# Ledger of designs, part 4: VH-VL binders against q8is19r433to663

Target 1, 231 residues: q8is19r433to663
Amino acid sequence: GSNIIAQQITIIDNEMLMAIPPSQFLHKSFSKESKSPQFHDMVSKFNEWARWTSSEILSKEKLVERVVTLSFFIDLAKSCVELGNYNAANAIVGGLNHSSISRLKLTWERLSTKVTQDYDRLLSLFDLSMNYKNYRDEIKSTKAKIIPYLGLFPKDLIAIEEGNDNFTNNNLINTEKFRLLYQTIKKIQSYQQPLFTFKTSEPIKQYLKNISNGLSEEKDFHSISHKLEPR

## First folded at step 1 (VH-VL)

Design d2 (framework fv_dalutrafusp)
Fold by ESMFold2-Fast, scan of step 1:
Structure d2 (fold): chain C 231 residues (1-231), chain A 118 residues (1-118), chain B 107 residues (1-107)
Amino acid sequence: as target 1 above (231 residues)
Amino acid sequence: EVQLVQSGAEVKKPGESLKISCKASGYSFTSYWINWVRQMPGKGLEWMGRIYPGDSDTNYAGKFKDQVTISADKSISTAYLQWSSLKASDTAMYYCARLDYEYGMDVWGQGTLVTVSS
Amino acid sequence: DIQMTQSPSSLSASVGDRVTITCRASQDISNYLNWYQQKPGKAPKLLIYAASSLQSGVPSRFSGSGSGTDFTFTISSLQPEDIATYYCQQYDNLPLTFGQGTKVEIK
């Protein structure tokens, strides 16, 4: 099942991560798509993983099939975490936590206890409280190759830039501020390493690369959700 | 087709000013960095600087920041490299090159040969 | 500035030979390295980006490898049209810097 798909997602995410030049994290280049195309390609793919998750669940008219699909995506997100892909795992959790999905009470009530516990762990891992403390603690403890949640890098770089003066009280260059920026960028670069443990499945990889074809648009999610479970 | 076309060869005397051009066609001029690269006769490639035409943001290599000015005119999709006062040491082939999404210079102009001699 | 050093400065090889060129960065540049080919009288041409990715339309006999400070460019079977000077270039930090070039000639 979910493990082979998680492997292909991770191959795709890693190829995209590897393609981002460090200049796209400098001088707030990430805020403009025209100056940071590879960064925004990966952001776009993150959003596609989330939309794919919601769209697939909403495509299931029968309750039993919807439960199976919801369970599958929870297992998929868990598999992504186990492979070190925090980016895709967070995207899938985002799709699961979308209001059009979270409101499907009949579907959620029929999940097994194990799958519900797995989802609770994922929600805890990606909880935004205390500046993503649980997530940050998790990635600090790992020695394995990971794909980090991409969305935190712009936030961290902006915080360093705006939280520190360019000059000291003596009107000298603040070397500590520039050391922090350098260290953060080098940390990002340390994640841009090749994958050695996964085998590519070309058919699955190509499907996942072109996944945006046939997905429901987010603007339609609530309409579909209410048709499936009107309350 | 995507291309960069540079102005013709120049022969100048030390102290004269010069402005050479790089005209882009076949793509969104304002969406890509344009780089200027120097190659002295028989020598290797030297990056001089770049411009993002969409907002005229520029970066220079330290040794060139006080020697040249890089600019762009969005209305005619043209980038420029300019000297206020040429020196004999400026004799070189000058290339403009577009920076691709993959951070490689994927499209190059044909080059402008600048000869400065008394 | 990041200094890029290429080795050798020049080489002569026979058609069909495997040719290897190395490039060393003065500091860690991860995989942010490109390789260019420049034929006499022509503008440079991008062959490899991100240390190991082949540019579209470039023959498969060209390859790149390495990360950090040490990089290798290989032509698996040298062809007559490969006579050129080859340059590495880092894009980890400004200013962008090139190696001094390696001139490849046929015996």
Scores: ipSAE 0.000, ipTM 0.446, lowest interface PAE 16.1, mean pLDDT 86

Design d3 (framework fv_dalutrafusp)
Fold by ESMFold2-Fast, scan of step 1:
Structure d3 (fold): chain C 231 residues (1-231), chain A 123 residues (1-123), chain B 107 residues (1-107)
Amino acid sequence: as target 1 above (231 residues)
Amino acid sequence: EVQLVQSGAEVKKPGESLKISCKASGYSFTSYWINWVRQMPGKGLEWMGRIYPGDSDTNYAGKFKDQVTISADKSISTAYLQWSSLKASDTAMYYCARHEIYDYSSGYPLDYWGQGTLVTVSS
Amino acid sequence: DIQMTQSPSSLSASVGDRVTITCRASQSISSYLNWYQQKPGKAPKLLIYDASSLQSGVPSRFSGSGSGTDFTFTISSLQPEDIATYYCQQSYSTPLTFGQGTKVEIK
């Protein structure tokens, strides 16, 4: 199970990534919600992956089922990394790291050593310290097709824009700034490759596309968490 | 050097109109969002909305969209917050603050703040 | 809207103490969390952005960590000038939202 689901998530994420026109990363278009609808759709889907993870775990009233579900999502995030989908993997880790989930001590203490080690590696991979050093090092070392964590593109583009003048001291166009912007956009486009060669499971894909229809609202997560493990 | 300078304190009566200002200097005014943040006496910080002066695009927090108007004048690098009819509940310190232009749906930090404008609405 | 909840609402500590403040988001905000210091009668000042990045000119005793929904802000050795209210703020989506603030006092 988790590998087939990771494949379907990756098909969905890849289709959404492919649908973002490069213009939404140019001329500060993504600074305007109305000017970057496809980029916003993919951000929204990232949030749905995270909420789905938390919601599914919190839906399990029985401890044994909650442990199984927690283990499943850790394995799912690991499978996403193995498929090169860092975007969904980070979203799932975000859902696992939600305070309503992290507080469930009885659930976490019943995880196998292997699953706990897998989760620790995922937390390390997506650790934000040193400007996502572990994540950036990993994607630099891989030669496989990947779906990168989408949230870093705006940060990288603003760093280039704000760190460099549009014109040189001689009032000429700053070719270095525009070279860096061009290279960054070309890098983004390099990730917008054709579909991964995975077989589509239409029932699973449709469930995952419409996942929001079955999720608990985040405002209820802590209330549910405390009912499951009040102490 | 980046600086946001706000207009001086205001004392008004309920029903009066008011327009307060935030003048920017030391950077490209049209390239950064200007945000307005309210702090009622003894309370925390509350985001009201923002404007991108380059094209006058605005975003408001839901509760403020019908209460205030945010505008900007590029020619004098100044952003404005305006009330058509003040209420006693508008008594607060009002701050302007800028953030980076690449905020589409996830804003970057509010990196420079004005000194604040105290608005008192009474009797 | 994304709700930000800080803990504790206030604390008293001695000069030289390690002070930790926590902040929870009602949904995942990745690393899009900022920390501000507000001294009495003054505008807020940015200390930490992107959860863990120290703003230029801010003393190294201030640090931040966390991702997703759980974040911490630490003052490694409290100084008298650190008496202030500290706010977390998510920049993940509009409306931008702040935590309720943590008042730090010296005992």
Scores: ipSAE 0.000, ipTM 0.419, lowest interface PAE 15.7, mean pLDDT 84

Design d4 (framework fv_dalutrafusp)
Fold by ESMFold2-Fast, scan of step 1:
Structure d4 (fold): chain C 231 residues (1-231), chain A 123 residues (1-123), chain B 107 residues (1-107)
Amino acid sequence: as target 1 above (231 residues)
Amino acid sequence: EVQLVQSGAEVKKPGESLKISCKASGYSFTDYWINWVRQMPGKGLEWMGRIYPGDSYTNYAGKFKDQVTISADKSISTAYLQWSSLKASDTAMYYCARQEYLSYGDTYAFDIWGQGTLVTVSS
Amino acid sequence: DIQMTQSPSSLSASVGDRVTITCRASQDISNYLNWYQQKPGKAPKLLIYAASSLQSGVPSRFSGSGSGTDFTFTISSLQPEDIATYYCQQYDNLPYTFGQGTKVEIK
């Protein structure tokens, strides 16, 4: 079920995370795809996880099938969190929180109480308020291997770079700025560890690697949503 | 007043086909799932599967997925459980039970049951 | 599949006794547990839903408690009409699963 799929997603995400050279986080290389191809491969895959989530739910013309699929993706995101994969979990939550999905009130109203509570916890965990405080607090408290939300790294690095001068008031090199940048990059590298506990399922892994081949485009989501549940 | 009425007892031979029914009355048929539950002689309850009559969407327990077919006809408020080829191990009491379609909330239970259909399959 | 285990499998008690039956889930099911009564030759009847909520029309001597993996069903003062087999059922995840049942008899 959802735990086997979450394991395969985590294997894929970890392989991509480990493939990113540290140089792709230096000198704003992540801002240009040509200078950070592995970083952008992982960003692209994050966006595919989100689009996959929305597309699968919108592909279900029957209300009951939409409820089952919505429930499945909430359980899948929860399973990803339990495996330490905050990257994929946040992508899936992003897909669920897309306006084309969140407006499907008939579908949401039919979720079990447990699934609704699980979704509320996921929304709270990935709440962007106070710069993702809930998420940051949670990952700081965990002692297990994790795959962190990749999108916060460029944001943090840019904030450090632009929030701190290269020179102090005395026109000396700002060692604090460079210490923060170095520590952030070292933290990223600390997450680049192999997975030893998950067994690969090649059929599922290959399906998930090539998932974009069958997905609806985001530009079509709104029209599909309104056809399924008008008003 | 709200009730599920099941078809009568059946005595069959192995290899024969069978279709039993569960007729709903006194409520909106499309507001509830119909579940099928098996009870073998002297044994406990086993959930087989369910159908939502509004669109005929089904869920099956893995053990029963390729053994039976669950269907419904909303024009006559009736759900069905069908075997293409019966075996002696299908001898059991079969119950239908309604379950509120909305799972949102803490009351998702089998609140009304049919009286049961006894199926005997003997060699 | 979620496995539901009841204890005891059977019991004999006197009229007026407090009867307790337990149900254990193989994984956390929160409070998504129902209790049913089945009298000999009859269909099951819902007594308790959501672990602790009494179904309308059911006598107050029946109660349920618990959450997570461990659940208890209690008859505070056993009556002759309570002779039946009692089943717990989880509805947290498909497939729905029942405990094996507890047969309650009067000695």
Scores: ipSAE 0.000, ipTM 0.402, lowest interface PAE 20.6, mean pLDDT 85

Design d5 (framework fv_dalutrafusp)
Fold by ESMFold2-Fast, scan of step 1:
Structure d5 (fold): chain C 231 residues (1-231), chain A 120 residues (1-120), chain B 107 residues (1-107)
Amino acid sequence: as target 1 above (231 residues)
Amino acid sequence: EVQLVQSGAEVKKPGESLKISCKASGYSFTSYWINWVRQMPGKGLEWMGRIYPGDSDTNYAGKFKDQVTISADKSISTAYLQWSSLKASDTAMYYCARLPWEDSYAFDIWGQGTLVTVSS
Amino acid sequence: DIQMTQSPSSLSASVGDRVTITCRASQSISSYLNWYQQKPGKAPKLLIYAASSLQSGVPSRFSGSGSGTDFTFTISSLQPEDIATYYCQQSYSTPWTFGQGTKVEIK
């Protein structure tokens, strides 16, 4: 089931998160792959989770199989949240919310009430309005080990960097700006912790690491979607 | 307290069988991997293999998979390393070690070691 | 198998000196590198995991850095109790492999 796959995704995501040196969040290094290879590996994997979600659903020509697959990915995203993996959960929700998937009304209308309710909660959690307020409130309230949504770190670091001068009006080093940058990086480092007590399934882990081999290209999603459900 | 306690030193002749033990206490035995590491006299550390006691799943380093058997008895929180027929080249210190978090792949708790001497 | 090459094989330093040991992997292992201390007649002890994370209870004078193929372990101010052999270990893929060890002695 979805829980064992969520565990393997979380192992992979955490291994990648722990591999990112703090220097890759300094001096806008994250803006260039050559200066931040581990950060970009994790960004690439995030995009791969999203594309995998959309591609798997679009690969199902039969409506019944498409409904089962859609339900599976909703349960998978929910399982990721339950494990504290907000990064993969958000990636999967992104794949589910892709226009090529969201337009499949025949598929969505056949979901059970429970699965639809689960999806609505996930959409609310990852709603980008008010600078991801719902997501930020949830992670702020938890004391458990989590894997946060990676994409917010560059945004927050850029906001600190551009919102504050390197020097004060007295031409002194702005210690408050560097304190905020330091605190943000230390917060990122606080998330780079080992997972508790998950067992690796090597076959599933290797499949998930190499998942991109069978994926449809995003440029083809719209055409596939319209062939499955014209309207 | 979290501990791994290994069985005592063994002196054996070539061709004899042997089973050494690693008893865990102070934590959920079925939730962590137990690894076996060999250290030949005056040499470095060699990973031999591991077991997940919750379902007895095992992984071996290639050169050890046909040389030894790793097993566990979850009712007494004990892992085992076994030889059907010892060789003089098996003379070494054998350590068991725990992985608290699989994704870190770090041995955080070690047994005290079992010295195995194989001589004629 | 991933080969781990450690250098130097031995070193002698004075109390208070900064000691550095390096470890090189035959292929990229990201940050899946651990450092262990083994004192004579004792089991190894975990000092550093994930290349740079200090194990709980380990003195702050020990640190690690690096990623990919090149890693460094540092003792900022060597103490008498630090006399030991130090091992790096890759945890990227099985079989897990160790460096050959660096013996640290006080002169």
Scores: ipSAE 0.000, ipTM 0.417, lowest interface PAE 17.5, mean pLDDT 85

Design d6 (framework fv_dalutrafusp)
Fold by ESMFold2-Fast, scan of step 1:
Parts: structure tokens; sequence; C-alpha cells
Structure d6 (fold): chain C 231 residues (1-231), chain A 122 residues (1-122), chain B 107 residues (1-107)
């Protein structure tokens, strides 16, 4: 089951999202870990999802098992999107798009047409071009509860803060700048809501919470990749 | 608008002390790292170190540790790079740069000072 | 320390040409890679951050790609004002390190 695992990932991500005080998005607190520990906990977990994805695929010495595992993570990312978890979905896509994974041409060419199309849709959704236009358009049209891609909040807050002066040319407070900052923070808070329909699987949840203990280090991915599929 | 304005060119003799400045404006000075980058004549860019003015936390490249001191004065939004005793090998253009963090982890230098040319000759 | 190696050290191309510069890290740095442009007598300017993100105000002919250890910077159609030295930089860990630079000149 990829859906059960996607549900547990979403429970974990939502608990972490709800634990972030809004103050950690103020005054660039997110730029230093000591000022924003809960925000950085969630960033660390995002990176763990990505590293887990790459590490699991690279752990499979047999091509057939590697293809099955690659297919599983593509389905997992798709399931996360279907559950409204854009944060974990983007993390998994990041792990799949890692150079150590993307270079495994023998593995990629053996994916089914359906899975390849699913991956292409995920890459399109999380395409960085035009300031994440595809992703932003997707979440604007969504009516359901979501967990947004966490990384865009600091980027948006910095763009508003730096793109607008605190005062107008006549030394009046720039109300538009502060309106935009307030609206962005309120948008973040609107995502910090409880999940109602997901049931916790405690064994799976605990495994996923402690996943970092069994993962290969990112520094080793390149060497492992070349041993599996030499150039 | 964000600006980093550096102090003017300096001509010094070996053994002299020097303190150059980088004055920030247009943003919250205490919320961003300020980096110092050296460029020797005709050479590439070398990262020297950085300071977080909010708490004066510093990081130095090993090559520059104990060669220079990086400091900041929050009251005037100014960062400093200081030598106790200059050497001819310190002749270079020195840049300050603001470091912005994206997604709390990815960092980049989005604004640079115009540079301070330091010439050390006998 | 993470070593950054650029290739080539210099290149000469014609206006309108596609220019490609590569940057290799001595260890994996994920997407913690930036590209800067430095024109003669001027301070460096940020063009690309996070390996592939175009800085606001930078022309769309500049692009970046790659992750891990291998990165590419491309100018899709070289313009006269693009004559400069280009530097990659890793921000994965301190000390932050730059590549040696690639000088781009017109034929």
Amino acid sequence: as target 1 above (231 residues)
Amino acid sequence: EVQLVQSGAEVKKPGESLKISCKASGYSFTSYWINWVRQMPGKGLEWMGRIYPGDSDTNYAGKFKDQVTISADKSISTAYLQWSSLKASDTAMYYCARETLWFGELSYFDYWGQGTLVTVSS
Amino acid sequence: DIQMTQSPSSLSASVGDRVTITCRASQSISNYLNWYQQKPGKAPKLLIYAASSLQSGVPSRFSGSGSGTDFTFTISSLQPEDIATYYCQQSYSTPLTFGQGTKVEIK
C-alpha cells in the first residue's frame, strides 16, 4: 500500500505544520535555526522524505527490485498529491529527480507507460519555472484541506519584505506591504488545521518518524549509483 | 531599496592595521548574514567568512581564521572586516554581500557592495 | 572543504551562440548551487540560485540545471552584454566555496 503510507506521511507533516508558531515566519526568523526550531524540524523532515526516496531506490542491487521501488515512490508521490499533501509529494519528487537516481537509465526505461506519465505530471506540477506557476495554479483551484509546499512561504515573505519599502516617499507607512505580509501569514495559518478523515497506523507512523536512522548519507549516493549502473 | 555601501579605497604599508566597512540600508540588518569575499588582482572569488548581526555569530574560512576579524555594529547597520597587521598578500578587492536563505536552507548572495580596493605596498 | 571545478576556464563564442559552462562539486551538494556574473570592474551579480532558479530581473536566456555533483549553466543566445566571468558557488556547507571562474568572450 502506497495510500496507507501516504496517509501516515500526511499525518506526520500536518502535526509538524501545526506545531510551527506564526512568529517563526516573522522578521526572517526562518533564516536561522535557533530562531525557528519548529520550522527547521519540518524542513529537516522534508529532506528526510527526499533522502529516504533516493536511499531506498539505491539500496536495490537487482534491476527488477529497483524498478519496483522506483514505481512505488512515483505512486507514493501521486498518492500524497491526491491527499492534498504537496509538501511530501514535492520532497519525494526531489528524491526521484536527484542526479544519482535520474541517471539510472536502465531502471527508468523499464517503467510502465502509466507510471512514466504519472511522473511526468508530477515533474510538471512541481516545475520551478515561472516561480512555481503550475503548483501555485493547482493550489489556488483546490477546495480541499492541503499541506502546501513549505519552502515557498519563506520565499514569498522575503519577496514581499524586500520588494516593498516600509515607508512611502512621503515617510508614511506602506500599508500595501504590511497588508501583503499579513495576508501571507494568514494564508499559512489557514493551512494549520487538523486532519479529520485519516486513521493513524501507529507502527507505520513510528517507522516513518524514525526513518532517518536507516538511510544512506547523501554524500554516498553518487558512488552507489555508479556501482549499480556504470556509465 | 536594499543597498550595501562599502568604504573607499585604501593604500597601506605592511604591518599597518586596517578596518573597512559595509553599510547596509533598506532592510532589517539584524536578520541576514553579511559575507566577506576577497578577489586578488586577476584572480577569482574567495569566501572569507560571514557574520549574523542579530547575535554577532561568525563563521570563517580556515585560510582566513586568525588573519582577519569580522564584526558588526547594529546601531549603524554596518559590518566590518579588520586586519591587525597587513601583508602585501592582502592586496585585493574586498566585497561584502548579503546572504538570503531560501526554504530555510538554500542560501545565495542577492546584494553585493561595490567593493573596497586595498593595496598593501612598501 | 568542498572543491568546485568549472569547465572550461575560458571560451570564445559568437553573438547568438548557445554557451554552456559546467561546474563539478567534490561531493554531493544537492541543489545548493548558485551562479554569479562578474563584468570587468564591477561587483558580482546573482543570476541563478538553488541550481535552477532565475533571480528576479535576470534575462530568461540564462538558465541552470543539475543536482548532486554535476551542474550546468547555459546562455541560450549570447549577447554582447554577457561578456563576463561566470562563477559557480556551493552554499551546502561552510566554508562556502566558488569555482575558479569561466571567462566568456566574443569571437
Scores: ipSAE 0.000, ipTM 0.437, lowest interface PAE 14.1, mean pLDDT 85

Design d7 (framework fv_dalutrafusp)
Fold by ESMFold2-Fast, scan of step 1:
Structure d7 (fold): chain C 231 residues (1-231), chain A 123 residues (1-123), chain B 107 residues (1-107)
Amino acid sequence: as target 1 above (231 residues)
Amino acid sequence: EVQLVQSGAEVKKPGESLKISCKASGYSFTNYWINWVRQMPGKGLEWMGRIYPGDSDTNYAGKFKDQVTISADKSISTAYLQWSSLKASDTAMYYCARSPYEYDFSGYSFDYWGQGTLVTVSS
Amino acid sequence: DIQMTQSPSSLSASVGDRVTITCRASQDISNYLNWYQQKPGKAPKLLIYGASSLQSGVPSRFSGSGSGTDFTFTISSLQPEDIATYYCQQYYSLPYTFGQGTKVEIK
């Protein structure tokens, strides 16, 4: 089930996170792939998790199979959160919240009450309003090892860099700007830790590493969606 | 449940050494700063310094950098404040307090405090 | 070092009164200011962070406002359990510095 797959996703995400040198977060290196290849590998994988989610649901021509697949991905995102993998959970929720998926009213209507409630909790957790307040509050309160949503680090580092001058009003070096940058990088490094042990399933892990094989292109999602449910 | 539990009250003579402790539980000890704050009898709060236990980085207020040593032991989730030679002016209540090192507005707030360790130095 | 000055140093008010405490920084600290409550014989407790954000579990009668150099802390309707000393603290730059405290007493 979804729990073993969530464990394998988490192993992959953690290996990728561990591989990012801290230098790739300095001087906006993350804005250019050539200066931050490991960071961009993880961004690419995040996008693959989202695309995989949408593509799998859209591949199901029969309503019953589409409902089962939708339920599976909601359970998978929930399992990722339970394991502390907020990065993959947010990617999957992004795939579920894609307009080509959210419009499938007949599919969503057939979800059980429990699965619908689980999805509502995930939407609340990853709600972008108030600068991801719900997510940030949960991350601050966590006692366990986590993989955070990686996409907020570039946003936060850019906000510090551009929101604060390099020099104070007295033309002195702004030590507080550099302290904020240092603290953010320290926080990122604190997440680059070995996981508590999950058992590796090599067949599942290899499948998940190569999930881009056979996925539909995002440009085709809306045409497939309207073919499945025309209204 | 986040808790910081400090060691008991101390009565010392000038010139003696002392090491007081702050034991953390209920959270990841290596992912938060531990701050030390002094309060002299009838006076306000003074920040002394902090330690990040994950890599033992320290910062001190200039007044205290030559007076005390801040350290931490990750294996027992405990931070320490130490004097090599106490003086009467060190008589105070000493608090430890946690702060996240996340950079946002809440990131440097002291959200949990120890109960305090009273240190009395008298001849 | 950034100096934090509170006013008044002490005040006496009646239950139900609106109490206002001010805090002034010697330089611009943006919104990097916390407010703490310390009851006699107890450790301080965080009430407000980031100048205006209420800490979880803190009663809504407490509020904060201000930015730059001038900050205000308000208790909208003073309760007996609010007898305490209140401290502002800047975290804009190291070393972190506290105001001298404002003692709040009931008449």
Scores: ipSAE 0.000, ipTM 0.409, lowest interface PAE 17.8, mean pLDDT 84

Design d8 (framework fv_dalutrafusp)
Fold by ESMFold2-Fast, scan of step 1:
Structure d8 (fold): chain C 231 residues (1-231), chain A 120 residues (1-120), chain B 107 residues (1-107)
Amino acid sequence: as target 1 above (231 residues)
Amino acid sequence: EVQLVQSGAEVKKPGESLKISCKASGYSFTSYWINWVRQMPGKGLEWMGRIYPGDSDTNYAGKFKDQVTISADKSISTAYLQWSSLKASDTAMYYCARGSWEPDYYFDYWGQGTLVTVSS
Amino acid sequence: DIQMTQSPSSLSASVGDRVTITCRASQSISSYLNWYQQKPGKAPKLLIYAASSLQSGVPSRFSGSGSGTDFTFTISSLQPEDIATYYCQQSYDTPYTFGQGTKVEIK
């Protein structure tokens, strides 16, 4: 089931999160892969989760199998949220919300009411409006161990860096800018904690670690989508 | 063979400027950090800072950011550590070391060291 | 800054003895802990990285363990060529900081 797979994804994501040294968030090191390899490994894995989601759904030529696969990934994203893995959940939702998938109206209309409601809740949670307000409110309300959406941190750090000068108008150090940068990095470090001892399934973990093998290229998604459901 | 070869020993007076070098060979110089480590006589190791030669990005330990400048010249695969005005307290052995990620960060190759003596 | 504290500062042991050195970080550094060996007049040499990974070419009598804040370095059977000062180093956050060193001598 989706729960065991969500647990393995969370083990992988947390191992990657724990491996990122704080220095990779300093001085915009995250903008260069050679200076922030662990950060970019996790970004690459996020993109693989999204591409895996789209690729698996598009691989199903039969409508009934496509519906089953779509339902599975919605359940998987929901399970990730329940485990506190907002990073993988957002990646999977991104794959589901890809235009090549969202256009498959025959597939979407055959989802059960429950699964449709689950998806609507996920879309609301990860809605980008008001700078990800729903997501930010959600993570502030939880006391549980979480893996946050990693991509939001570079955005926040760049906004602080570019919105504030290093020096005030009097050529003095801008204390507020450095306070905000420091607090953001400390917040990231607060998420780098061990998991609550999920059981490892080595075969599933290895499959998920090597998931890029055999996935369709994103440039091919729209052509595949239109062949499955023209119009 | 990966090698880091440092410049020779220096004897200086307080207030003088100095620039010491670390020449890399046997690997892609622009793809690895070069770290500088100080060791005062009879004391332990202190990290001073580092440079990524590919884009000249630098990081300094707070204690050293106002005392030294780290630079690199990609055309000759050489990193530098420079003082504008030496103090007697700068008397130490200075090491350069290559930083590597596999998966954690560590210093896998070290230069032989440059002894700097500053005395009045 | 992350402070690294080693114990003991020095020890004397006989050839064939088991030698243990400990290192403590002032905050969690996960597994970002390296061990270096420095012989008199020479540059440091990497022995252990990622708390427990043995560097290529380093004898198997050297080992490391630990995570978070407490780390241990062990020489299972001390040899004459092992006489040196040993340093731990955290590579979790800049500035990278070293322990004060442990001097290992023969009795």
Scores: ipSAE 0.000, ipTM 0.507, lowest interface PAE 14.0, mean pLDDT 87

